VHH binders against Formin-like protein 12 (FH12). Designs and how they scored, part 8

Target 1, 299 residues: Formin-like protein 12 (FH12), of Arabidopsis thaliana (Mouse-ear cress) (q9c7s1)
Amino acid sequence: MASNCEKMLSKIKIPLPDMLNAVLDLDSSAVIIDQIKNLIKICWSKEEMDRLRNSAGGDKEVLGKCEEIFGELMMVPRIEPKLRVFAFKVEYPSRVSDLKMWMHTIIAATKEITGSVKLFRIMQTSLTMQVLRGSNVECGLDSLVKLCDNVYLMHDFCKLLDFGNDLVHLEAASRIELETITNKMQELFDIEEEVNDEFLASENDGANFVGYRNVVHDFLCTIDGDKQLLNILYAEVGGLVNSYIAEYPSGVRFKEATNILTRFVETFYKSREEIERQAEAEKEILEKRKMNIKQNGNL

## First folded at step 1 (VHH)

Design l10 (framework vhh_nb_b201)
Fold by ESMFold2-Fast, scan of step 1:
Order: sequence, then structure tokens, then C-alpha cells
Structure l10 (fold): chain B 299 residues (1-299), chain A 125 residues (1-125)
Amino acid sequence: as target 1 above (299 residues)
Amino acid sequence: QVQLQESGGGLVQAGGSLRLSCAASGSIFSEYAMGWYRQAPGKEREFVATITSGGSTYYADSVKGRFTISRDNAKNTVYLQMNSLKPEDTAVYYCAAEYPWDSGSEELFSEYDYWGQGTQVTVSS
């Protein structure tokens, strides 16, 4: 009950007036996000505080302090939406950066896959080798799966062809869920809507809030610009992913295909390392044999 | 494969007005911020004005109150209305389709930055 307010009060590290000034200036350098989220929770607790005040129970000293803080907060018109806008601004650069990174990674990986002459030759060589050996393989990707499942087949394949890895973004892309990108894009659109709603509502706050309205407007312009860029990136991701799916006769989904390719690259390089290790060991044995023959011949 | 074509430049006397237009080909217009930049001889290209898809506008301090940027999404065109022109406004004016706040990803998406060929504006005294 009162414990929630007491716990939130213990986490406020800067004076409330200084925190409110930072919120109205949208100055994300001045406060810790957890403090703002605690103030939002205090706003949500108004009905709980009113209920506890009307009962004889509870810690009256803690309730009195919670009411004092709430009284100061409620002097600001629509304080909860203003706190939410501030929280959005604090977290905003990270949200945009993550989305850009994830979408750039998928775009780069998809272009690497579709543009790789080396990968095309690998799939063609794998398919041809397996068909000639009597295997019933359906496509290039299927042939790569079968290579990974058969250590002897992979060893023979490594003798025919070397593969310099030009799929540098593949592993990173295989860890990204497209649904996560979609959900995070939707969150950004929801943020824009909430900031715009607060901007429109704030037009009647009076002369004392002109500065606040100006910084909120600046933030909206930043969001609008980023949204435009992110929508273009998202459309490119969608187009490239769909193009990738269409190019594979089996209709293999993008995530499944990137997993197959990631496993192939990992397995291929492990097999190549083992072959190189074995070759080096054989060279050492041969050199020791030559030295022993020379030494024994002199004796 | 998006092209920007400026028009409306010319010679005008100090205190006069001029309207520049920039026509964009393709679907890029509604998705990008559109801007105007200018370059005087021997100087670096400088920012003049930008407009977002939502209609928010920003201006360089040197042109604030004198220039107005606007867009017509139906015509894929951005405009720059220049009033109270001064000799120091003399420059080649370039239309750009870009994200004005992006500082970190130009290396990966430079193909999304589009520039027009420029239009000469000369302000005489």
C-alpha cells in the first residue's frame, strides 16, 4: 500500500523542483530515467493514496510526504504525459540506434548472400558433387544442409573448393528477429503519437509553458525525421527479405535460410582448420623422417 | 535513380523577392526531409532551410523571417520563397532530399542523399 510510495520516495536523488525544471526543458543530461519512471508511478498512485487517506490505516507520515510530492506534481498541467515525453526523450536515441543497427545488419547480410558469387559457386559445386555421387538433393540450400550433416562429405568438399568468407554480417543477422524490429517500429510510432498529443494539449497551458512547447515541438520534428528514415530502411528490409525468399525454389523462410548458411559457414571453417592442422602435422612427421634418414646415413 | 531539378533562379535587386522550386522524380518525396542549401564562390556549402514530411520547418538564422520553405506532396515539389533579398544571399542554391539530423550512417546509406544540380541566385545592389 503505503510501502510503494515509501519505496519510490527513497529513490528520488535530486530535489523535485530541479527534476521538474529538467523535465520542462527536456534536458536528459540532468536526471536518471529511473527517477522519472518512479514519478510516473507516483502519479498512477493518486487513487491509492486517496483510498488510504480515507481509511484509518497505513503509515500517516509516509502518506503525508507522498501527498506533498503529488501536490507539487499536480501544479504542472498534465504532469504524467510530460513525464512520459521526458522518459521517451531520454530513451529515444538508443531506440533509434538499435533499429538502425538491426535493419542495416539485415540489409548488409541479405545483399552479401544474394550478391555472393562465391556462395553461388559453393552451392553449385556442392549440388553437383552430391548429384554425381547419387544423392537426391532438391536445391543448393538442401545440399548445404547435407554437407553439414556428413563429416566425410564436408571433408571431400573442402578439398575441391576454398571459401573466403564474404558473409561478414550473416551471424549477426541470424540473431535478429524481424518481429522484434516490427514491434520496436510500432513502439516508436506510439511514442510519436503520445508526444504529438501532449504538444496539442499543451497549447492551452499559458505563457509560462511557451518554452516547453518549443522543445516538445523540436523533439516531434526529430521523431518525424527519424521515422521517415526508419520507414525507408524498413521498406528496404521487407523488399530484400521478400526478394530473397522468392529466389529460393523451396520457399525457405529468411530466418531458416540464414540459420542454414550460418551453420554451413561455421562447419566449413571448422573442417578447413582440421584439414590444415592435419596437413601441418604430416609435414612435421615428414621433416623428422628426413632428418632421421640423413642422421642415420652418416652413422 | 531519383533526380532533383531546381528552377526559379535569376538576377534580382536588393530588397526584391524570388521563388525557387525543386521537382523530385519518384516516390522519395513523401518519405524524406527536403532542404535548401547554398554555396557562394570560395565558401563551403551552407544550410538554408528544411521541411519534414509532417510540415515542420527549420531555418538558418541568417534567413529566418525572410525565407519560407513549403512543400506540395501532390506535385512532389519543394519551394523556397525568398523575400527582402540582400547581396550576401548571392549563391548557387541546391535542393536536397536527406535526413537533416542523421550524423552517423551516411557511409551505409549515401545513395539516399540526393542533390540537385543547383540554380544561380544573384542579388545586385
Scores: ipSAE 0.000, ipTM 0.087, lowest interface PAE 21.2, mean pLDDT 74

Design l11 (framework vhh_7pa5_2)
Fold by ESMFold2-Fast, scan of step 1:
Structure l11 (fold): chain B 299 residues (1-299), chain A 126 residues (1-126)
Amino acid sequence: as target 1 above (299 residues)
Amino acid sequence: QVQLVESGGGMVQPGGSLRLSCAASGFTFSSYAMSWVRRAPGKGPEWVSTISGSGGSTSYADSVKGRFTISRDNAKNTLYLQMNSLKPEDTALYYCAKSDYLWEGTSPELYAFDIWGQGTQVTVSS
């Protein structure tokens, strides 16, 4: 009922005129997103308020106050779409920043993997060692999986070569799903379409909204620029992923391949630590034996 | 919600032909210009062709002019690219894209593009 409007109003901390000015200026620094969501809910209550006006049981004081607020909101053409555009602008920088970070991480990791002479040498050595031992391995990645599954094979492998970790973006990339990037790109473009629809519809609002249209247009120009960059990055991700997968068995997803490499790097260094520990223990035993021989020689 | 699904790629010899398709959903297809954009191995994205919402106007990159034909079926929400006289240089991942800019006739390469999905691979080799 009317209590719903009253309850929603209690959640808005900034005066309504200041809120509307912030919305029309697209000033995301002036208003918290939750306040905007509350205003959207108030817009939906308009129908309920109209019905309560005809009810004998309605609280006239509460109805009058809520109707006054609805009246102020409804003086703004398409206030609900304008509130949604403002909400998008508040969340926009984080959405774009996340997409750029994820895509740059995938690009960096893929270039590190495909450009690594060290990794190529490791895969070649692993495959050769296992084939010579009679193992039925199909490719370099498969050989790395088998190394990780066999402690003794990994130990022997660690004796053949050293590996410095130049794959600094690999772990971060292994946590990113390509489908998530695609879905987030689609969400961004859907939001841009909604903002553009509101911009076009605002032409019918009259001369008093020229300032608002200019601010919305500026925002669209910002989105268009970011979208062009994101499209370039997205195309680069797609091209690099396809090039990467073509070097390895078809059917291995990019995330699965990066997970295999991440597991290999982790397992290799753990095995190296164990080898160093065993070497130090052997050295101590040898030194104790040398000391015993020296002591017995004094007899 | 907006989704573009490319298909029709494959391996073909120089001089051969392929027909790419793009199934669109989640928006009013006939209201938007549509483009094909490709990315060759080790290269940045290259705009290939654009068609207006009505299908009345088309534009092509100089590298494909006379060899490729862009078309659309608004009743089926499908975009096509007929590729003839294929060259090794045409080897690339091909993306279907929604264009948000009004077509200015001479510079569709400056358009903002919605690139969706994984694309479809075209490989031209002897």
Scores: ipSAE 0.000, ipTM 0.120, lowest interface PAE 18.6, mean pLDDT 75

Design l12 (framework vhh_7pa5_2)
Fold by ESMFold2-Fast, scan of step 1:
Structure l12 (fold): chain B 299 residues (1-299), chain A 124 residues (1-124)
Amino acid sequence: as target 1 above (299 residues)
Amino acid sequence: QVQLVESGGGMVQPGGSLRLSCAASGFTFSSYWMSWVRRAPGKGPEWVSTINSGGSSTSYADSVKGRFTISRDNAKNTLYLQMNSLKPEDTALYYCARGEELYTWGGSDIFDYWGQGTQVTVSS
């Protein structure tokens, strides 16, 4: 019988006092996040431990270990909030890095799209070709959708125009949901509020926690600085996305437009690859025919 | 809007197999840890399995270890649960959840978003 407590104990790699010292120092380099999550789970497990104590199926040694750990944890005021603050700090750099990457990717892709003379020429060439072939096409983006839906049109288009892809951030941007950025920004603000609440509450923990309050305050200063930068990036994303949408036909959303463009770029290069394969196959056939003519001429 | 839509449930005989799918939308699927959670009739939620964002690390509840396999396809924004050697005790409503077994960002809750669930019934 393996209990939830036994599973948690198997994942704890350093002594509890050392782990608690790291938590109170906010030393994110000293412990693995899974160890902290296991301690948080133990904080939630008092009723489970009580139930297992009264159960014939309970592992008494595992229960004794979990009760010992729980007892040590409960000696620290608001240990669960402190463990959550530490977990926030451990995962914080990755969370901020991801937000910065996503927003920079959207900014870069939007500037590439808006500033691309090549993309403008591509849309105009596509529109002109299809209108001349008798297609009912409303605008450049509509023409790209029709190219993607018709392999023969795309192959013909690939023969008319060649371009190097200067839209290097487009595919990455098309995979980013703007709502996800908004939600993750809100989560970061909620995390900051929870860290601030713990900072304020820790004033009542006594003289032994002055050092803890100082490192939590330092972490809050770091969060505030990053929040300022992230807010600037988020405002720039909003401004660029709105400007981008304004340059396209009514009713076309930013996500829809980036999806159309991404699909076009992917389909265009796939078609180019198919054309290159066909050209190589034809070259091989012609070489074989030339060899046969040469052999027959030498007879 | 975050949406998680489960499918693939049904009725099977003991020892049978089922593959559950979860179609995710409204967020960057490849950036999140994902889990399966189940609820048997008259019982609380039980965590089943978790997979990290890249798919390189998985974890399982002891009751399903060796029988179930969690996987993901980030290109299709889809989470999977392959269930083999099914037992009557596996009968439950299975939920796709964003987050992990022990902790999720933003609170004491283990998971921040759940789907509507798909019913799995194992009977003879």
Scores: ipSAE 0.000, ipTM 0.103, lowest interface PAE 18.8, mean pLDDT 74

Design l13 (framework vhh_7pa5_2)
Fold by ESMFold2-Fast, scan of step 1:
Structure l13 (fold): chain B 299 residues (1-299), chain A 126 residues (1-126)
Amino acid sequence: as target 1 above (299 residues)
Amino acid sequence: QVQLVESGGGMVQPGGSLRLSCAASGFTFSDYYMSWVRRAPGKGPEWVSTISSGGGSTSYADSVKGRFTISRDNAKNTLYLQMNSLKPEDTALYYCAAEIDWSQYGGSLPYEYDYWGQGTQVTVSS
C-alpha cells in the first residue's frame, strides 16, 4: 500500500512552502534531492490518486493530504519542469566533477604513457626478449601481455629494469570508458537545453517570477562556463588519444592499451615484491644456519 | 593566503582598447585553468574566456570572439585579457577566476571556480 504521496508525507523534513521557495530561489543547499524527486512523482500520480479515491479499502485521510499537496504544487506554473531544473542544479556539481576527474585522469595517463622513456625502454626490452625466446609477438604491447603469462621471464625482467612510479594515473584511467565520458557530456548538454527551455517559458509566468528567472539565468551562465571548460578538456583528451594511436601500433585501442599496461604494472610490482620476499627468506635461512654452526662448534 | 588581484580597468570610449591583468598568489598558478567572467549592471554573471593551465587551449564567448584575446604568463603568475574594439555593452565588473587542473591533485573535487578575484571595473562610454 505504499504510494509516493505516503512516502513524501512520512519523510517531509522541510515544510512544502519552504521547499517550493528553495526551488524558486534555486537554492540547492536547502533541500534533500529525494524530497524533490518525490514531488516530481506526485506530479505524475493523478491516475494513482483517482484509483485510490475509487477504492473501498483506501485511506481517505491520506488521499486528502495528497490532494492538498497536489493542489499546492499546481499553483506554480509549470511546476514539474521547475522541479526538474532544481534537481539538475542539486546534482550538477557532481556531474561536472566526475567529467573533469575522468578527463584529467585520461590526460595525465596518456602523457605518462607517451612521455615515459622508461616505459619505452621496458617495452623495447620485453619485445626483444620475447622474440629471442621464440614468442609470436606483434608489437611492444603484445609482448607485455605474453610477459605477464610467463612467471620465470617476468622475474628475470624485474631484475634488469626499474621504471619507478612514473605511471601513477594508469590504473585509474583503465577504469574509464571514453564512451561514458561522451554520454555524460551529452546528458549535461540535454540538461542545459531543458534549463534553457524553462528559462524561455518563464517569460510568460508573470512579474512575481522575475527573481526566479534571474537565478535560472545565473545557472545557465554557470553551465555555459563549465561547458567551455569541459569542451577544452574533451578536445585535449581527443588530441592526446589520437597522438597515442598515431605513435603506437594500430589494432590496439586506447582502452585496451591502458588495460594491458595496468595488468603489466600490477604483475611487475607483484613479481618484484615476491623477489624481495624470497631474498628476506634466504637471509633468515642463512642466519639460522650461522647460529646452528656456532652452537654445534661449542660442543 | 590565496589571492587573485585584477587591474587595468578604467573608462574608455567605444572602439578603444584595454588590457586587464590578474596577479595570482598563494597557489601553484600553472596547475589552474583561468577564466574571465563579467557582471554588467543589473545582469547575471557572463563567462567571457578561458585558458588552459599550460596556455595551449583558449575559448571565448560568442559576444567577444575576434575582439578579445586571453593569455597567461606562468613564470609571472599572471593572467591577461586584451580587449579591442570595445562596445558600450562590454561595460561590466571583470573577475579573474581559477579552477584546478585535477590531474595535479587526484581526488580534489571543485564544484565551481575555486578562487575569484575582487573584480576590476570597465566602463565604455562616449
Scores: ipSAE 0.000, ipTM 0.255, lowest interface PAE 17.9, mean pLDDT 74

Design l14 (framework vhh_7pa5_2)
Fold by ESMFold2-Fast, scan of step 1:
Structure l14 (fold): chain B 299 residues (1-299), chain A 125 residues (1-125)
Amino acid sequence: as target 1 above (299 residues)
Amino acid sequence: QVQLVESGGGMVQPGGSLRLSCAASGFTFDDYAMSWVRRAPGKGPEWVSTISWSGGSTSYADSVKGRFTISRDNAKNTLYLQMNSLKPEDTALYYCARYDESLWSGQPYDLFDYWGQGTQVTVSS
């Protein structure tokens, strides 16, 4: 209790009454999350506080301040649930922002993959080249895997055509797991449930908490709206991923496909840079020989 | 220059139907998800329905599910809300709203960067 109280006291920049007013107003701009989390821990530490009251070796000044803080907190009905709701609201924007970013990244990458005439041409050229060389290749994606596994084959391929990388969201998308998105959306559902439970319980707080109930209800409306929009985005992601699978029915999972394409893009450009470096080295040798000829040719 | 203009509201008896339209201009309509939001007298705004940029995904508030249908015509830059089996509780000013995730700041309804002026729907006998 003393440890949690000491952490709160060391980080306090706003008086406790002002902090509690911010909590009841759901004003997420007024306080920092770590102070609220410390207050929640203080609420959990009542039994430890009671034990410390009877100890002989404790810091009496710190203990007195902890009791004072606890006393003020307990004046608010269901203070712990209210602090949790406030903590959810403070952290809520980043949770929603992350989900939107991940889903839009997958949408953008999928559109780039399925809409790329350049990528289709790349896969077709790779497949044709390897088949003509006697390779057993199943499909376009399989041809890209084999290309990445053979440096000489990749160098030969780079000589046949150029590829401007229009797959700008591919690498970012390859780092995103659909399961992570699902799990993070479930966290929002859990948050909504907990906020709703507090809203229902607040009916019994009396007339002085009508304002609090209104701001909690506004937060629930915001969560519901965001949840519906995120579900629509997630359905859009699912639809686009399924469209991709239907168009490229190699049995390769979307994640595996994005990993293959990412590796191909990386390997292709590394091979292009190596070819260009060799060309520059040859230019340098030629220039050096030309300078040597000029120097020896001066009469 | 972004404009959203709602139309199609009016008075109707319980059990009746209305079709709302929203004409969008000043932006690339098919790049944005679109929503219908309503406000009843003395109440805060209530989200009604959203449709994805492509029209492939839709979502509805539980209070209107099975009765309302959201749709869009990207060639005409128009959003629609077909309202069937209308109830007195559906009486509200209905707003067309554009959703732009890049402008989300965590404030209530900052998800919707542009709102129309609204069209009044009154369901009474």
Scores: ipSAE 0.000, ipTM 0.136, lowest interface PAE 15.5, mean pLDDT 74

Design l15 (framework vhh_7z1x_3)
Fold by ESMFold2-Fast, scan of step 1:
Structure l15 (fold): chain B 299 residues (1-299), chain A 126 residues (1-126)
Amino acid sequence: as target 1 above (299 residues)
Amino acid sequence: QVQLVETGGGLVQPGGSLRLSCTASGFTFSSYSMNWVRQAPGKGLEWLSGISGSGGSTSYADSVKGRFTISRDNAKNTLYLQMNSLQPDDTAVYFCAAGFDDSWLGSTEYLQYDYWGQGTQVTVSS
C-alpha cells in the first residue's frame, strides 16, 4: 500500500507559500478544503516520514517532497491548529446554511401539519370510515397506516374525500433527522471552542501574527452571532415538535409521524390517479358504445 | 504508522455488559472523530456510534441508543464503548474507526473512514 505521505502529495495543487498565506489571512476563497485536509494529514505523518527516511529502497523523490513540505509547515507556530481553524472557516457557511434550512423546514412543516384543516378532515374521515367498517384503529395516524396498506380501502376513501396538498414542506421535513440538527448544533460549540483556543494561543506567536489574531477574532464574532440565531431557531423547533407529538399516544416519534403522513400523501395521489384512469377508460367505453348505437340506429 | 487496537471483546450472556477500548497511535488523536462500527456474521457493516474530536458531541444508531455509551480520553489516546443490556443480535466483530470532521454523525458516507482497527469479537450467547 502507498504511504499516507504519497497519497497526500498527489492532491496538492496550490503552491505551499500561497496556501500558508491564505491560512494566515483566513481567506477561504483561495483554497480547496481537500488540500487543507491533506496538509493536516502531513502534520500527523511525521513518524511515518521519519520511518521512510530511514528505509532503504524507498521513493527518494516523493520522500524529498514530503520532507520539504513538512519543513515549510513547521516554520509556522501551531500550524496544525491553524489549518484546522482554516478548514472550519472554509466549511462554515455551508454548515450554518444547512442548519437554517433544516430548522426552517421542520418549523414550516410542523405549522402546516398542525394548522391544516384539510389534514384534520382527512384523519377524521379515515378514522370514522374504518371504525364504521369494523376495522381496529387506535388513532388518526394509525388509520392512515391502514389506508396505505390496503389498496381497496384507499380507493374507497379517495371516493369520499379529495385532498389538495397544503403540506408543501412535509416531504422535505420527512428527510431530516432531528438528531442530526442537535448534533450539528453541538459541532458549532466544538468549533467555537477550538477557534477560541487557537486565538488565545496565538498571543504567544509574536508581533508578526497580529493580523492573524484579528481575522480569527472576526471569525469568532461571526460564530457567536450565528450561534445566537441558531439557538433561537432550535428552541422553536423543539417547542413545535414536542407540542405536535403530545397530540398522539405515548411513544409516537416525530420521524414516525412525518413518515406516515408522507407515505399517505404519496399513496393517496397514486390511488387517485388510478381512479381517474379507470373513470377515463369507462368514459371511453361508453362513448364508443354511443357511437356504435348511433351508427347502427341512425343508418 | 497509524494503528488502532481494539480490546475488551469476549463471550457474555444476554443482558450482560462489556466495555470495549480502542488505543490509537501514529496520529493526533484529538483531531479525529472516532466511531464504532460492527459486522455481524454474514452481514454488512453497521455504524453504531460516533464522538467528536473534543468529546463534546456524540451520536448513536437507533439499534443501540440507550444501551451503549461512547466516550474518549484524549490524554490516553483511547476510545471506549460501554455496552449494556446485550442481546444475541449484538454478536459481531466490533471495529474502531477514525475520520476527520463530522464523520462521528454516522452517515453512509462516513463509513469511508481514514483509519480502521482490526476488530474485536463480541459473542452474546448462553
Scores: ipSAE 0.000, ipTM 0.171, lowest interface PAE 17.7, mean pLDDT 78

Design l16 (framework vhh_7z1x_3)
Fold by ESMFold2-Fast, scan of step 1:
Structure l16 (fold): chain B 299 residues (1-299), chain A 126 residues (1-126)
Amino acid sequence: as target 1 above (299 residues)
Amino acid sequence: QVQLVETGGGLVQPGGSLRLSCTASGFTFSSYEMNWVRQAPGKGLEWLSGISSSGSTISYADSVKGRFTISRDNAKNTLYLQMNSLQPDDTAVYFCAKWEDLSGSGYELFTEFDYWGQGTQVTVSS
């Protein structure tokens, strides 16, 4: 409570009435989100404030200021839902942007994987090499796992085939949890429901809140449009991901496949770099030996 | 109970056309995004096209863009897929799919669509 009041008091640059006017106008440019979150916490903390008032060890000056703020907030009908709607609007563009970015990344990576002739060649060569060596491998992905686990096998493989990485979105996609996308989509729908509930409830607030209802309605229209687009992207992700994983006989999960491929790409290039470093060192040694023989004449 | 019934499939020559229909019941069709998905023999599911509840937002997979047209008639609770310039690679079972409303208590991961019909077979052969 006191911590929330201290944060509110130390960080606010504008008077509380002006801040509340910005909230009721849904003017996200006028107020810092941290201030709104602190006000929401104050609304939840009435019982804590009552306990602190009865405590001999409490900071009476800070508590007095917090009680003044609480009293002013409670003059607005359903102030906590209104503050939450404002917080949703402030954070909304970033939530939508993140979802679009994550889903487009998965789409791009999946198309790169399924369309890569270079990756197909890698898988084919890896599988063939290991079968010829008498290894039991289940599929191309399993062969890549075994390459990563054996430094000598990987070095031999790097000598047989050069691989230019055309899987530019793979690493980014491997860092994305599909469950996070699902959870963030669910959260967006929960936000829409909460905004709608406040819009409906605000009908009883009186004539002074007509402007507020209008801006909340505009926000709901924006959410509905974005939700429709996000659902279309979500369906595309689902179709592409499921189509990709269904190509593997072991019932490989998308996360498992992308992790294996990412580990292979990283391990392949580390091995390639080490081989090239060793080759360059050998070249320099040979050149120095050739120079020394030339200069001292004792061939 | 949610029910989706696809019709309109059949055998066509390469370069031919077919129109698929999906009749929906058991839910408020006009409130949900709808999709077309196909499954070729021995392959996984391929998403083809999606359409918003109002019909104003439409998207297509690259493999069908310019050849297929998705549309809906909310008064008839029917989803359509007009398929033109059909190729042998279009041979598949075609499904219409309703995506789950995320406002519910649970949601499936990106592995399957929530409600599918029985599908309609499309065969493109000489």
Scores: ipSAE 0.000, ipTM 0.158, lowest interface PAE 17.2, mean pLDDT 75

Design l17 (framework vhh_7z1x_3)
Fold by ESMFold2-Fast, scan of step 1:
Structure l17 (fold): chain B 299 residues (1-299), chain A 125 residues (1-125)
Amino acid sequence: as target 1 above (299 residues)
Amino acid sequence: QVQLVETGGGLVQPGGSLRLSCTASGFTFDDYAMNWVRQAPGKGLEWLSGISWNSGSISYADSVKGRFTISRDNAKNTLYLQMNSLQPDDTAVYFCARDEWLTPGSSYLDAFDIWGQGTQVTVSS
């Protein structure tokens, strides 16, 4: 019984003609993306629907409903590409926002890492302490890994330095895959090509689609503007990551370095908090003992 | 009650062939598109092939196109994957999966709602 058409019918909140009007107006406020994706799937199932009709198999009642929806959809020239353009527009702000956020996070974290005199001092102190204790450590980052693997070593280290965390974007950056940014940028290029193809092809749809072409053109202008800005950010990310690798070669890739540093920051502050809590607890016990001795008149 | 069971895996030499079967139960098999997916040791899931409810639409990943053939027998509630010219890189656990839709027009793994337990295929000299 389950079919693309039946699933669409169960989720539809507005009449199909109203949904199609929203699509042609590129009005994303009127329609949920899931409904549009279901309509696209129904378009892709045309061959299967035709075969089901001819074979006299399947659920006739569900098939009848699917054919009715198909009839409405086919009233619009090149409905599948138009639905895809609408889906792109609905999802577009989130795609651009995510890309900007991810790239700004990488840029901020890289600048924080390379510009942090506190982090350089931390790495130098960690390396020096461990070398003096006879440890075989290759570089500053390697020394931080060893601190994280040894609670006692970390506690000793925390007593040597007080570190105010200026790496505020580091944890967020460690969760971002550079390959994901590259793939999402390529998806945006592909989206622009598809929207442009539909814009050009829509010239053959007739006079009733002049308004549609105008809103698609406006969307293309928005995409082009955003694409230029995103390319600038993407180039900056690439330049900063390459600069980081050149300055901190140690064989550690940027992603691995951000993971090491994130783990270090988390472990360091957890250890500092634990040490401070122990010191406060010891102080409280000592004060209670002094009070109790005075109150009871004992030694 | 609703389940998919894969069989036909095993050890095979490079250049050899295997045929995997996936038997469906607890649902109307011919109402769904079906897919084959694999997971190599230490790697993620890789979509291989999909077939529509009536075999009218078939698609393959580039890595297996020309070597693997997907088919189905709706009367037997069974999905098949004929694997030819097997390579060491084909070593993986092979899963069959049910698509929520009638056609497999996308390799979206998150659209698959029922999965089998998998069958191991090892290609070794």
Scores: ipSAE 0.000, ipTM 0.093, lowest interface PAE 23.4, mean pLDDT 76

Design l18 (framework vhh_7z1x_3)
Fold by ESMFold2-Fast, scan of step 1:
Structure l18 (fold): chain B 299 residues (1-299), chain A 126 residues (1-126)
Amino acid sequence: as target 1 above (299 residues)
Amino acid sequence: QVQLVETGGGLVQPGGSLRLSCTASGFTFSDYYMNWVRQAPGKGLEWLSGISYSGGSTSYADSVKGRFTISRDNAKNTLYLQMNSLQPDDTAVYFCAAYLDEWGSTPFSESAYDYWGQGTQVTVSS
């Protein structure tokens, strides 16, 4: 309690009454989230504060201020749930934005992969080249793995085919865990339930909280609308991922396939860059050699 | 044909432990993400825990994190949920559910799961 209270006292940029007014107005632009989180912790720390108050060596000034703050908080019915609802609203736009970004990235990458004629041609060329050279390869993706594992084979491949990278979302998609999307969607539904519980309970708070109930209800309407949109987006990701998996051999997983493709793209361009550097170095050596021959011939 | 059968439910005192099992048949169990989902009386479905097809990755709902442990045995086509420190709020019908895609462990619709068990009742009461 003392530590949470000290953190709030040391970093308060807005008075407690103004903070509480912002919370009841659900005005997420008015208050720093860290201060609200500290108030929530203060609500959880009543027993710790009582124990510290009874200790002879306690910081009497800090404890006195902490007790004052706790007293003001307890004047508001169910202040801890109200602070949580406010914290949810402050963090809510970021949660929704992240989910939309991750899902749109997966959608874009999957459409790029499945729609890429260039990638299909690359896999077929790689497979054909390796089979003709006596390699036992199972599929196009397997051939790409073998290219990445053998620098000489990759250099030979780079001489046969030029690949303009049209898989612009692939790297970003490879960094996204599908499990994170599902877990963050569940957290959003849990938040909606908690906000709804507080909305229902607030009917018992009295006439002074009618305005609060109205803004909480508005927030619930916003959550419901976003949830519907996110569910549509989530269904699209699921359909695309399942269709993508179905196109490849049994046992190849979405993350495995995207990792193979990401590694191939990165390795292919690094190999191309190295080949270009070597060609430029050879050109410089040849020019210096021609200059030396000319100088020696004139002597 | 396709079947998921949950066992191990029953009556337990608060603070007690239970181990649930889910036996799969009729599909390639090792290709599926497996989940535990519960439904308390008068409430909707609540996702609890998920495990990847290999067992290498697990996830948990905050309400059960640190108390429940999910595991699987692909050789036996069986999913497990070890439940410790049970509370009255854990009273529910517990379902196992199978999911083929790489989405992860939590569906947002009952229809998102490929296969469901019939459920096993867990009652936490004195």
Scores: ipSAE 0.000, ipTM 0.129, lowest interface PAE 16.9, mean pLDDT 76

